VH-VL binders against Probable pyruvoyl-dependent arginine decarboxylase (pdaD). Designs and how they scored, part 34

Target 1, 139 residues: Probable pyruvoyl-dependent arginine decarboxylase (pdaD), of Prosthecochloris aestuarii (b4s6j7)
Amino acid sequence: SIFPPQCERISVEEGLKSLSPGEITFAVMARNSTNEHGRLIASSIGVALPADESVYGYLSEHHPYGQTEEQSGEYAEDLAATMLATTLGIEFDPNKDWDEREGIYKMSGKIINSFNITQSAEGQNGLWTTVIACAVLLP
Below, E stands for the ipSAE of ESMFold2; O stands for the ipSAE of ESMFold2 at other seeds; V2 stands for 0.75 times the mean of E and O plus 0.25 times the DockQ between their complexes.

## First folded at step 20 (VH-VL; framework fv_temelimab)

Design j3 (from p4 with light chain S52N Y93W; at its last fold request DockQ between E and O 0.91; V2 from the best seeds 0.00; counts 0 for: pae E 3.1 > 2)
Fold by ESMFold2 at other seeds, fold request of step 23:
Structure j3 (fold): chain C 139 residues (1-139), chain A 122 residues (1-122), chain B 106 residues (1-106)
Amino acid sequence: as target 1 above (139 residues)
Amino acid sequence: QVQLVQSGAEVKKPGSSVKVSCKASGYTFTRYTMHWVRQAPGQGLEWIGRIIPILGTTAYNQKFQGRATITADKSTSTAYMELSSLRSEDTAVYYCARDSYWLRSYYGMDVWGQGTLVTVSS
Amino acid sequence: QIQLTQSPSSLSASVGDRVTITCSASQDISYLAWYQQKPGKAPKAWIYKASNLESGVPSRFSGSGSGTDYTLTISSLQPEDFATYYCQQYNSWPYTFGGGTKVEIK
């Protein structure tokens, strides 16, 4: 997924001040669930912000089994940032670790920041456990 | 449920080629790197190469560069491995295996196909 | 490319035994995995990044090591553990496997 130019991350508290009850806005959601005992689940949204005010940013979704919060979040963030980097023609070595590639993307001057929002849990036998991560776009 | 289903066993003559298919289901095909690994009878495992479906890029073990071609069809969620100029030592079970990551591997190949026996016989 | 040497190539052990399998790399690596394979079946991911158990792997299995020297240990061998174990480096392409260690019933 892409998002319009000139978006900026804001806190949940600040974002809530901009919303009215019953207002419709666009959101991207990652959802995962399990009823298996001991099953690790996570839901992540990755975000990559371009430096150029005329360029779209990228969002990614990831909802794996068997990954930690950090693993799932890194996956989502890496994917969003690398999709943006590919769109902008930034060269990278796909065999390099994320932290090295993140440095390359930022040194290019074309990607300001990337981050992720992740929730994780472990399933309980016979009980449905659900995790959700969302990005909400405000006008 | 995540699964990989491969095409059936094949018997080939030396000098010919073989194309093995690997149909993925239960996950977003473009979000995971796909590897190909083979195992000759009574022997160990040998990595052939991989494709990163979202980028469309491949990498090969140098031993197979020039003979192996790995492709993917995103519309059918199917990966392919073609091996040309077959020799008797290419007799092996060929596996497709899904990486747990979308780019380079971090957590290993978590889902494997059932394997495809390719027999190269004079 | 990076060569992996496993030892031993095979071993015989009894239920309840402690089993240790080694894997030596031709150069320092940061990414090593272990796979379990039973006859007629595809390999199963077992351990990643030297010491992390894959989901569903029994706690009697453990992995350790860094640099060039790695081990897989089974603290108390069970009947279902008789299989061939492969180490695999995924530090750089081409990925390579060790020759395997077949664990058989004594």
Scores: ipSAE 0.498, ipTM 0.826, lowest interface PAE 2.4, mean pLDDT 90
Fold by ESMFold2, look of step 20:
Structure j3 (fold): chain C 139 residues (1-139), chain A 122 residues (1-122), chain B 106 residues (1-106)
Amino acid sequence: as target 1 above (139 residues)
Amino acid sequence: QVQLVQSGAEVKKPGSSVKVSCKASGYTFTRYTMHWVRQAPGQGLEWIGRIIPILGTTAYNQKFQGRATITADKSTSTAYMELSSLRSEDTAVYYCARDSYWLRSYYGMDVWGQGTLVTVSS
Amino acid sequence: QIQLTQSPSSLSASVGDRVTITCSASQDISYLAWYQQKPGKAPKAWIYKASNLESGVPSRFSGSGSGTDYTLTISSLQPEDFATYYCQQYNSWPYTFGGGTKVEIK
C-alpha cells in the first residue's frame, strides 16, 4: 500500500488528540492468532517515508508463524522500503541483505526513514491468542 | 491449509517443451518468493530459478538459462515453469517451493508442492 | 557458482548413534541451510543460517559452521531421522544444493 504525501510518524497519544468522532480515515491492520501451545505468532506493519514531501510513502503488512518479533518486523520494514525504492527508481541488488539495501536507499537521498510496528506472542494450549498491529493515517 | 498444488505428470518427447503449474492457496501469493527445484530419479536436488511475484523479476541457474521460463499469474495465484528443448536428462520430479521471505531467501523454502514427474523419452 | 560437497554420500547408523554430516563450500558463504527428505516426499526445511532450527525440528538436531565448512549433527539418532539430508547455499544465485547424505539403518 501507498499513503499520501506529507505524512510524519506521530505518537498514539498525539494521534488520539487529533481524531474527531465520525472522521473518515485510512487504517492498515495486520492480525494473527493461534490456539496451539508454543506457536510463535507476530503481526507487523512496515512503513517507509520518502524524503520528498510531495511523494507517496509505502506501507506493508506481515503476519507470520514461527518468526521472532525482530524477523517479522524486519520483513515488513524491508518490504515497505524496497517497494518505495522501486517506485522511486532506486537501483538495488535483490540478493543483498536488508542492512546493505537500507544503506543504499538512505544514501540515495530519496528515503529518509523506515520503521516497523510489531506485536508478537506465543500461543497457549486451548486458549486463543491474537496479536494486532495497526497504523492509522490522520488527515 | 497453506498449499502448493502442482499439475499432473507429463510424458514428453525430446525437443518438446513442458509447462508445469503451481497453484498456491491459503496465503497471500505476492508476499513470498517462489522457487523451482528438480530432482532426477535417485539423484539430488537442483535449483532451477525463482520469481519474486510482487516485482515480477526472475533469476535462473545458468544451467537452465535460455531454456527455463518462470512466470506468475497474480490473479490466479499460480506460478509456472516452462522448460524447452527437452532432453532425456531433464527427466525429473519438478517442485515448486515457497520461500519464507518476499525477496531474497533468509529462512528457507517452507512449503513445497507435491512434485510433478516429467519423463522425457522417445 | 558456489559448489557444495557433502560428506559422506551415505552412512549406516543405529538408533541412538551420534551422526555427523559435513558440507564444504567452494568459497566463503554466510547463508547455508539444511533440508530433510524422505523417500517419495518433497524436502522439508530443517536448518537455516547454518544453526537455526526450523519450527518443529527436534532439539537433537544441531547445525554449526562458518565460512566454507558446515556440519549437521544428530546427537541421538531416532527411527524417524532415517532420511536424506541436503545442504543448500543461498548466499548468491544460483542457489545450489549439496549432493545429499543418505542416513540408513545399520
Scores: ipSAE 0.482, ipTM 0.815, lowest interface PAE 2.5, mean pLDDT 89
ESMFold2 (binder alone), look of step 20: mean pLDDT 92; pTM 0.938
ESMFold2 at other seeds, look of step 20: ipSAE 0.000; ipTM 0.507
ESMFold2, fold request of step 23: ipSAE 0.414, 0.410, 0.358; ipTM 0.802, 0.790, 0.770
ESMFold2 (binder alone), fold request of step 23: mean pLDDT 91, 91, 92; pTM 0.929, 0.928, 0.934
ESMFold2 at other seeds, fold request of step 23: ipSAE 0.015, 0.441; ipTM 0.618, 0.807

Design j4 (from p4 with heavy chain T28D T57K; at its last fold request DockQ between E and O 0.09; V2 from the best seeds 0.00; counts 0 for: pae O 8.2 > 2, placed apart)
Fold by ESMFold2 at other seeds, look of step 21:
Structure j4 (fold): chain C 139 residues (1-139), chain A 122 residues (1-122), chain B 106 residues (1-106)
Amino acid sequence: as target 1 above (139 residues)
Amino acid sequence: QVQLVQSGAEVKKPGSSVKVSCKASGYDFTRYTMHWVRQAPGQGLEWIGRIIPILGKTAYNQKFQGRATITADKSTSTAYMELSSLRSEDTAVYYCARDSYWLRSYYGMDVWGQGTLVTVSS
Amino acid sequence: QIQLTQSPSSLSASVGDRVTITCSASQDISYLAWYQQKPGKAPKAWIYKASSLESGVPSRFSGSGSGTDYTLTISSLQPEDFATYYCQQYNSYPYTFGGGTKVEIK
C-alpha cells in the first residue's frame, strides 16, 4: 500500500483532537486470530516516510503465525522501507541485513523515517485471541 | 493453510525442456521469496535459484545460468521453473520452497512443495 | 562457493540415544539451517540461524556452532526422529547443502 504525500506521524491523542464525528478517512488494518493453545500470533503495520513532500509513502501489513513481536515488526518495517527505496531509485544489495540497508536508506536523504506498530499474543486453548494493528490516515 | 502444490511428474528426452509449476495458497504470494531446489535419486539437495515476486528479481546457481528460467505470475500465485537442454543427470525431484522472508533469507525455507519428478531418458 | 561437509554420512542408533551430527563449512558463515527429510517426503525446516528451532520442533533437538563448525544434537532419540538431516548455508549465493546424515534404526 501507498499513502499521500506530506503525511507525518502524530500521537493518538493529537490525532483524536483533529477528528470530528462523521468524518471519513482511510485506514489500513492488520488482524490475526487463533484458538490454539500456545500458537504465537502477531499483527504489524510497517511505515516508511519519504523526505520529498511530493512523494507517496509506503504502508505494509503483516499478520504471521509463529513469529515474535520483534520479527513481525521488523518484517513489516523492512518491506515498507525497501519498497519506498525501490520507488526512489535508492541502490541497495538485497543480501545485506536490514540494519545495514536501513542505514543506507536513511543516509540517502530520501527517507525520513521508518517504524512499525505491532501487537502480539499467544493463544489459549478453547479461547479466541485476536490481535489488531491499525494505521489511520487523517485528511 | 499454507501450501505449495506442484505440477505432475514428467518424462523427457535429452535436449528437450521442462517447465514445472508451483501454485501457492493460504498466504500472500508476493510477500515471500520462492526458491527452487532439486534432489537426484538417492542424492542430496541442490539449490537452483530464487525469485523475489514483488521485485521480479531472480538469482541463479551459476551451474544452471543460461539453462534455468524462474518466473512468477502474481495473478495466479504461481511460480515456474523452466530447465532447457535436458540431460540424463537432470533426472531429479524438483521442489519449490517458500522463504520465510520477503527478500533475502534470514530464517530458512519454511514451506516446501510436494516435489515434481522429472525423468530424462534416451 | 561454500562447501558444507556433514559427518557422519549415516549412523545407527537406538531409541533414547543421544545423537550428534556435525556440519563443517569451507569458510566462516553466519547463516546456517538444518532440514529434516523422511523417505518420499519433502524436506522440513528444522533449525535456522544455527540454533533457533522452527515452530513445532521438539525441544530434544538443539543446534549450536559458529564460524565453520556446526552441530545438531538430539538429546533422546525418538522413533519419529529417524530421517536424513541436511545442513544448509544461506550466507551467500549459491546457497549450498551438506551431503546429509541418515539416522537409521539400530
Scores: ipSAE 0.272, ipTM 0.757, lowest interface PAE 4.5, mean pLDDT 88
Fold by ESMFold2, look of step 20:
Structure j4 (fold): chain C 139 residues (1-139), chain A 122 residues (1-122), chain B 106 residues (1-106)
Amino acid sequence: as target 1 above (139 residues)
Amino acid sequence: QVQLVQSGAEVKKPGSSVKVSCKASGYDFTRYTMHWVRQAPGQGLEWIGRIIPILGKTAYNQKFQGRATITADKSTSTAYMELSSLRSEDTAVYYCARDSYWLRSYYGMDVWGQGTLVTVSS
Amino acid sequence: QIQLTQSPSSLSASVGDRVTITCSASQDISYLAWYQQKPGKAPKAWIYKASSLESGVPSRFSGSGSGTDYTLTISSLQPEDFATYYCQQYNSYPYTFGGGTKVEIK
């Protein structure tokens, strides 16, 4: 998906201060669940922000089975950043590691930041376990 | 359940072409790279190439460059591998295999199709 | 192209034995995987990044190595470990596989 222009990340505490009950706003959510013992689940949102505040960034969601928190978060972040890089015409080698490609995106001067929001858990037999990652867009 | 189901076995004459299909289910087809690997009877594994469906980008083992064509149809969640100018040494089981990552491989090819036997006989 | 040489090409061992399989690369690599394949079946992902076990792989399996020399070890061979094991580099294109090591249990 897309990240609206002229937005920046704020803390949950700061965001809650600016919302009132009944207010309508956009949210991006990744959700995953399992009742299988030992099954690893994660939910991730990846975010990539362009240097030009007036253009769109990228948001990705990822909810895998069998990936660690780090694997899931990196997947989502990499996807968001690389899709933004593609849209901005930044040249990259798909076979390079994420760390190297992230460096190239930042050196271009067109992408200033990327990050992820991830929650993970391991399932317990007979118990439903759910993980959620959520980004709420404030007006 | 995540699975890859391939088209059935084929018998081909030298000089012809074959197109093997690989239907994905149980996951978002566009979010994972798809590889093609073959195995001649009694032999080891040979990587043919891959496609990144969300970008539409392919890469090929140079051995197959010019003869192999890998495509993806996002609307049907199906990947294809076409091999032209077939020779007897192209007789093999052809596998599609899903990468565990969306771009380059980090964690291996975690889901494989059942394989498609292609026999090229003169 | 990076060539991988596996040794031995086959072996026979008893249940409970320690088994070691080697994979030698023609140049330094950072990304090596192992696959298990049973007769008539597709390969299964087994170890990635030289030493990380895939989900569901028994702890008796381990991988080690860096640079050009890599090993897969089964600490106490079990009947279900009968298979052919392949190393694979995914450091650079084309991705390549070793010749395989067939493990037979008697």
Scores: ipSAE 0.579, ipTM 0.839, lowest interface PAE 1.7, mean pLDDT 89
ESMFold2 (binder alone), look of step 20: mean pLDDT 92; pTM 0.947
ESMFold2 at other seeds, look of step 20: ipSAE 0.006; ipTM 0.606
ESMFold2, look of step 21: ipSAE 0.012; ipTM 0.641
ESMFold2 (binder alone), look of step 21: mean pLDDT 92; pTM 0.946
ESMFold2, fold request of step 23: ipSAE 0.006, 0.006, 0.039; ipTM 0.597, 0.619, 0.658
ESMFold2 (binder alone), fold request of step 23: mean pLDDT 92, 92, 92; pTM 0.947, 0.944, 0.946
ESMFold2 at other seeds, fold request of step 23: ipSAE 0.006, 0.013, 0.006; ipTM 0.621, 0.620, 0.622

Design j5 (from p4 with heavy chain S100K, light chain S55E; at its last look DockQ between E and O 0.06; V2 from the best seeds 0.00; counts 0 for: pae O 10.6 > 2, placed apart)
Fold by ESMFold2 at other seeds, look of step 20:
Structure j5 (fold): chain C 139 residues (1-139), chain A 122 residues (1-122), chain B 106 residues (1-106)
Amino acid sequence: as target 1 above (139 residues)
Amino acid sequence: QVQLVQSGAEVKKPGSSVKVSCKASGYTFTRYTMHWVRQAPGQGLEWIGRIIPILGTTAYNQKFQGRATITADKSTSTAYMELSSLRSEDTAVYYCARDKYWLRSYYGMDVWGQGTLVTVSS
Amino acid sequence: QIQLTQSPSSLSASVGDRVTITCSASQDISYLAWYQQKPGKAPKAWIYKASSLEEGVPSRFSGSGSGTDYTLTISSLQPEDFATYYCQQYNSYPYTFGGGTKVEIK
């Protein structure tokens, strides 16, 4: 998923103060569930924010089994960053000319921030366990 | 357990080259950027450059452009730094250091190798 | 190139003292780290993104700052804190380090 240029991260507390009853906004949600004993689940949203404010940012969703919270979050961030890099035309090919390979070097500084929101849990006793991560896009 | 293990100390003559290795273990080698940093005896730290192993791309401190060559072997999870045309002022401990995410410099260099002393003398 | 100026270059303090080390950048940056290095050892990651402690770093350490001015503070100095501390910007290439601050326990 993409989001408009010039977006910035704000705290949950600050975002909640900006929301009104009946307001409609866009949200991205990752969800995962299990009823299997001992199964590790996670839900992650990764975010990549471009350094150039005229460029769209990227969100990723990741809901793995068997990954720790850290592993799931890292994966989601890397997915979002990879999607942003792909949009900016990054590719690797040793047969490509110098200008394209040099472009990869300049890209290494074009992502200003990435972060993740991750929730994890372990399934128990045949009970359904659900984890959710959500990002809300405010006007 | 994330670990970076470097090759042993070397003594070199001026004008020669040295190639230092850095073997990674305990993590997915291609997912992280590898940096090279040196420290002359009793001095501070100086960044040489880095490689992004999955892309094979490098960036160098302009001070070392043309003399330093950073490579990676994905099959052995090993990074290399080669410095040519050695001078006495290149005597230093050379470190490899991992950046936590390959496209993002969010966490800095979180894991360092033990260092490789390279001594350049006539 | 972004220059980092650390102050002081060295200091001597007693156990229990509050110690503050500064790092000044030649331009605004967003990404600054601190490293602890003991003699004969590799640097250890200590603080990233100006204020986030690396795993295992004692809570008596803190980092702060933004733009050009950054600090590392030890709220109550302990004997094991003897080391040289380096700041490092990873905002843009080439990455650069401060000159270091040697902390000695009286």
Scores: ipSAE 0.006, ipTM 0.531, lowest interface PAE 10.6, mean pLDDT 81
Fold by ESMFold2, look of step 20:
Structure j5 (fold): chain C 139 residues (1-139), chain A 122 residues (1-122), chain B 106 residues (1-106)
Amino acid sequence: as target 1 above (139 residues)
Amino acid sequence: QVQLVQSGAEVKKPGSSVKVSCKASGYTFTRYTMHWVRQAPGQGLEWIGRIIPILGTTAYNQKFQGRATITADKSTSTAYMELSSLRSEDTAVYYCARDKYWLRSYYGMDVWGQGTLVTVSS
Amino acid sequence: QIQLTQSPSSLSASVGDRVTITCSASQDISYLAWYQQKPGKAPKAWIYKASSLEEGVPSRFSGSGSGTDYTLTISSLQPEDFATYYCQQYNSYPYTFGGGTKVEIK
């Protein structure tokens, strides 16, 4: 997924103040659920923000089984940032790990930030457990 | 449920080529790396190469460079491995295997296809 | 490329025995996995990053090691552990496998 230029991250509290009651906005959601005992689930949104105010940013979604919160979040963030880097023509070695590639993206001056939003849980037998991560686009 | 289903067994003559398919289901195909590994009868495992489907980039074991071609069709969630100029020593079971990570492997190859026997008879 | 040497190539042991399999790399590595393969079946992911068990792997299995020397240990061998075990480095291309260790139950 892509999103319009000039977006910035704000808190839920700040976002709610800028919305009118009954207003409808766009959201991107990652959802995962299980009723299996001991199954790890996670839902992650990755975000990458370009430095150029005329360029679209990237969002990614990831909802794996068997990954920790950290693994799931890093995966989603890496995907968003690397897709943006590819779109911007930033040279990188796909065989390098995330921390090296993140450094390259930042030093390029073309990607100013990346982050993730992740929720995780472990399933309980006979009970549905659901995790949701969401990014909401506001005017 | 994550599954990799490979094409059926093949019998080939020396000098010909073979193209093995690997159909992925139960996950977002473009977001994970696909490896190809082979195993000759009674022998160990040998890595052929991999493709990162979302980027379209490949890497090959130099032993197979120039003979192996790995591709992916994102619209059908299918990876392919083609091996040309077949010899008797290419007789093996060929596996596709998914990486838990979409670029460089951090967690190993977690899901394997059932294998495709390729027999090269002279 | 990085060579992996497994020892022993085969072994026979009784149910309940402690079994140790070694994997030696030709240079320092940071990423090593173990796979279990039963006859006629595809390899199955068993251990990643030297010591992390894949989901569903019995706790009698453990992995250890760093640098060039790695081990897979079965603390109390069970009949279902009959298989060939492979180590594999995914530190650098080409990825390489050890020669395998066939574990037979007496």
Scores: ipSAE 0.405, ipTM 0.805, lowest interface PAE 3.4, mean pLDDT 89
ESMFold2 (binder alone), look of step 20: mean pLDDT 92; pTM 0.947

Design j6 (from p4 with heavy chain S105G; at its last look DockQ between E and O 0.03; V2 from the best seeds 0.00; counts 0 for: pae O 18.5 > 2, placed apart)
Fold by ESMFold2 at other seeds, look of step 20:
Structure j6 (fold): chain C 139 residues (1-139), chain A 122 residues (1-122), chain B 106 residues (1-106)
Amino acid sequence: as target 1 above (139 residues)
Amino acid sequence: QVQLVQSGAEVKKPGSSVKVSCKASGYTFTRYTMHWVRQAPGQGLEWIGRIIPILGTTAYNQKFQGRATITADKSTSTAYMELSSLRSEDTAVYYCARDSYWLRGYYGMDVWGQGTLVTVSS
Amino acid sequence: QIQLTQSPSSLSASVGDRVTITCSASQDISYLAWYQQKPGKAPKAWIYKASSLESGVPSRFSGSGSGTDYTLTISSLQPEDFATYYCQQYNSYPYTFGGGTKVEIK
């Protein structure tokens, strides 16, 4: 997914204070669930913000099995940042790890930030466990 | 329900070309690398190459350089592999497979297509 | 290119036996997978990153190793385990596979 130019990250607390009852806003959600004992699940949203305020940002979602919170979040962040980097024509080696590619994206000066929103859990047999990650776009 | 569905079997003459399709469903096509692997009758597995659909970039096993062309259509979530100048030793089952970790390869090739038999005969 | 040498090429074993398959890489690697393939079927992901079992793989399977030497072990062979097993490195392009190990019923 893309999102409008000039967006910036704010806290959940700050965002909630900006909302009025009955207002409509847009959200991106990643969801995952399991009833298997010991099954590691996660839901992640990756976000990449361009430096140019006239350019759209990118969101990704990822809902894996068997990944830690860090692995899931890094993957989602990588995807969002790489999609933005591709749109901006930044040269990189897709087979290099995230840490190296992140450095290249930042050195370009065209991507000012990337982050992720991740929730994880481990399933218990016979009980449904669900994890949700959500990013809300405020007007 | 993640799946990769490939086009049907083909019989080709030496010197011709073949284009095999692989339609992805149940996941975000641009979040995964698509690989092509073949298996000659009674033989092991051989990697042909891959495409990263969001980047449009490809990598090929040097053995197939100049003969293999891998493409993807993001609008239809479909990858293609075209092999030209076919020879009898190209007779094989051709598989598409997605990488479970885009660009990091953590899970390897976790989902495979059903395979497409390509027979090259006089 | 990274070459993978699987051993043995084939083996015969009885239900309940412990079975060990080896995969040796021509250089140090960090990313090694195992696939199970039954006749007429596509390969099935079995083990990733040397030792992590794919979802649904029975606990009698285990993977181990690092560097150049890797092992797949079946602690107590079952009738459904008779198949060909391939190791595969996904460390560097071109990705390469071992020659395969056919596990047959004695």
Scores: ipSAE 0.000, ipTM 0.507, lowest interface PAE 18.5, mean pLDDT 84
Fold by ESMFold2, look of step 20:
Structure j6 (fold): chain C 139 residues (1-139), chain A 122 residues (1-122), chain B 106 residues (1-106)
Amino acid sequence: as target 1 above (139 residues)
Amino acid sequence: QVQLVQSGAEVKKPGSSVKVSCKASGYTFTRYTMHWVRQAPGQGLEWIGRIIPILGTTAYNQKFQGRATITADKSTSTAYMELSSLRSEDTAVYYCARDSYWLRGYYGMDVWGQGTLVTVSS
Amino acid sequence: QIQLTQSPSSLSASVGDRVTITCSASQDISYLAWYQQKPGKAPKAWIYKASSLESGVPSRFSGSGSGTDYTLTISSLQPEDFATYYCQQYNSYPYTFGGGTKVEIK
């Protein structure tokens, strides 16, 4: 997914102050569920923001089994940042790990921020457990 | 053309306060953390604290907790550091310096202001 | 807080000499920077993340180290390199600086 230029990350509290009841807006959601005992699940949204305010940013979603919250978030963040880096023509070695590629993307001066929103849980036998991560675009 | 321009030198009496300004230009002010660092004559560098302008949050060296107040005005791209209850030991050059909040400070403090001499004497 | 011990506090060297400055942290860190400061001027960013040169820094400068032990090396000292060099950790608050190493002309 892409999102419009000049978007900035804001707090949930600040965003809610800007909303009126009944408004319609764009949202990206990652969702994961399990009813198996001991199954680790996560839902992540990755975000990459370009330095050039005329350029679109990127969003990703990831909903793995068997990853920690940190692993899931990093993967989603990597996806979003790599998609943006590819669009911006940043040279990188696809075989390098995220830490090295993150440094290349951000040292380029073309990507100002990447982050993730992640929720995780571990399933209980016979009970459905659901995790959701969501990003909402405001005008 | 990235620059941090600080207010001029000040002479203060013990017990008073000083407020130093740091005007940023040539970059997006809200995407960087602003730090304050001081250097007493002939001495090393000492970190006072910082503000993250987009969040409005601050952190202080405990040595200055309760005496230092760091603020930012996003509309003028200006950071401020106020130090109260001044003592002769507070005589120093006070610097503002930015680091990139969006890169987790990856490059360290990459741009510094010219410094503001604050002299505290009776 | 993380204490940085910088050594030596001063040194005298001639143009063309190899110069090494050390910085020792009181605990393991991942983020260390070096600054150059000339008299009457603000510090200048010089090296970030232990070993990466800031833009415009001559290639005769290098940084190395990890954990608690870090070095700044000037492979062939030039007249414009006479200054005070500070290490600084930006691993955790409060940020702290080494005591500085003044590099003087011999």
Scores: ipSAE 0.000, ipTM 0.524, lowest interface PAE 16.9, mean pLDDT 86
ESMFold2 (binder alone), look of step 20: mean pLDDT 92; pTM 0.947

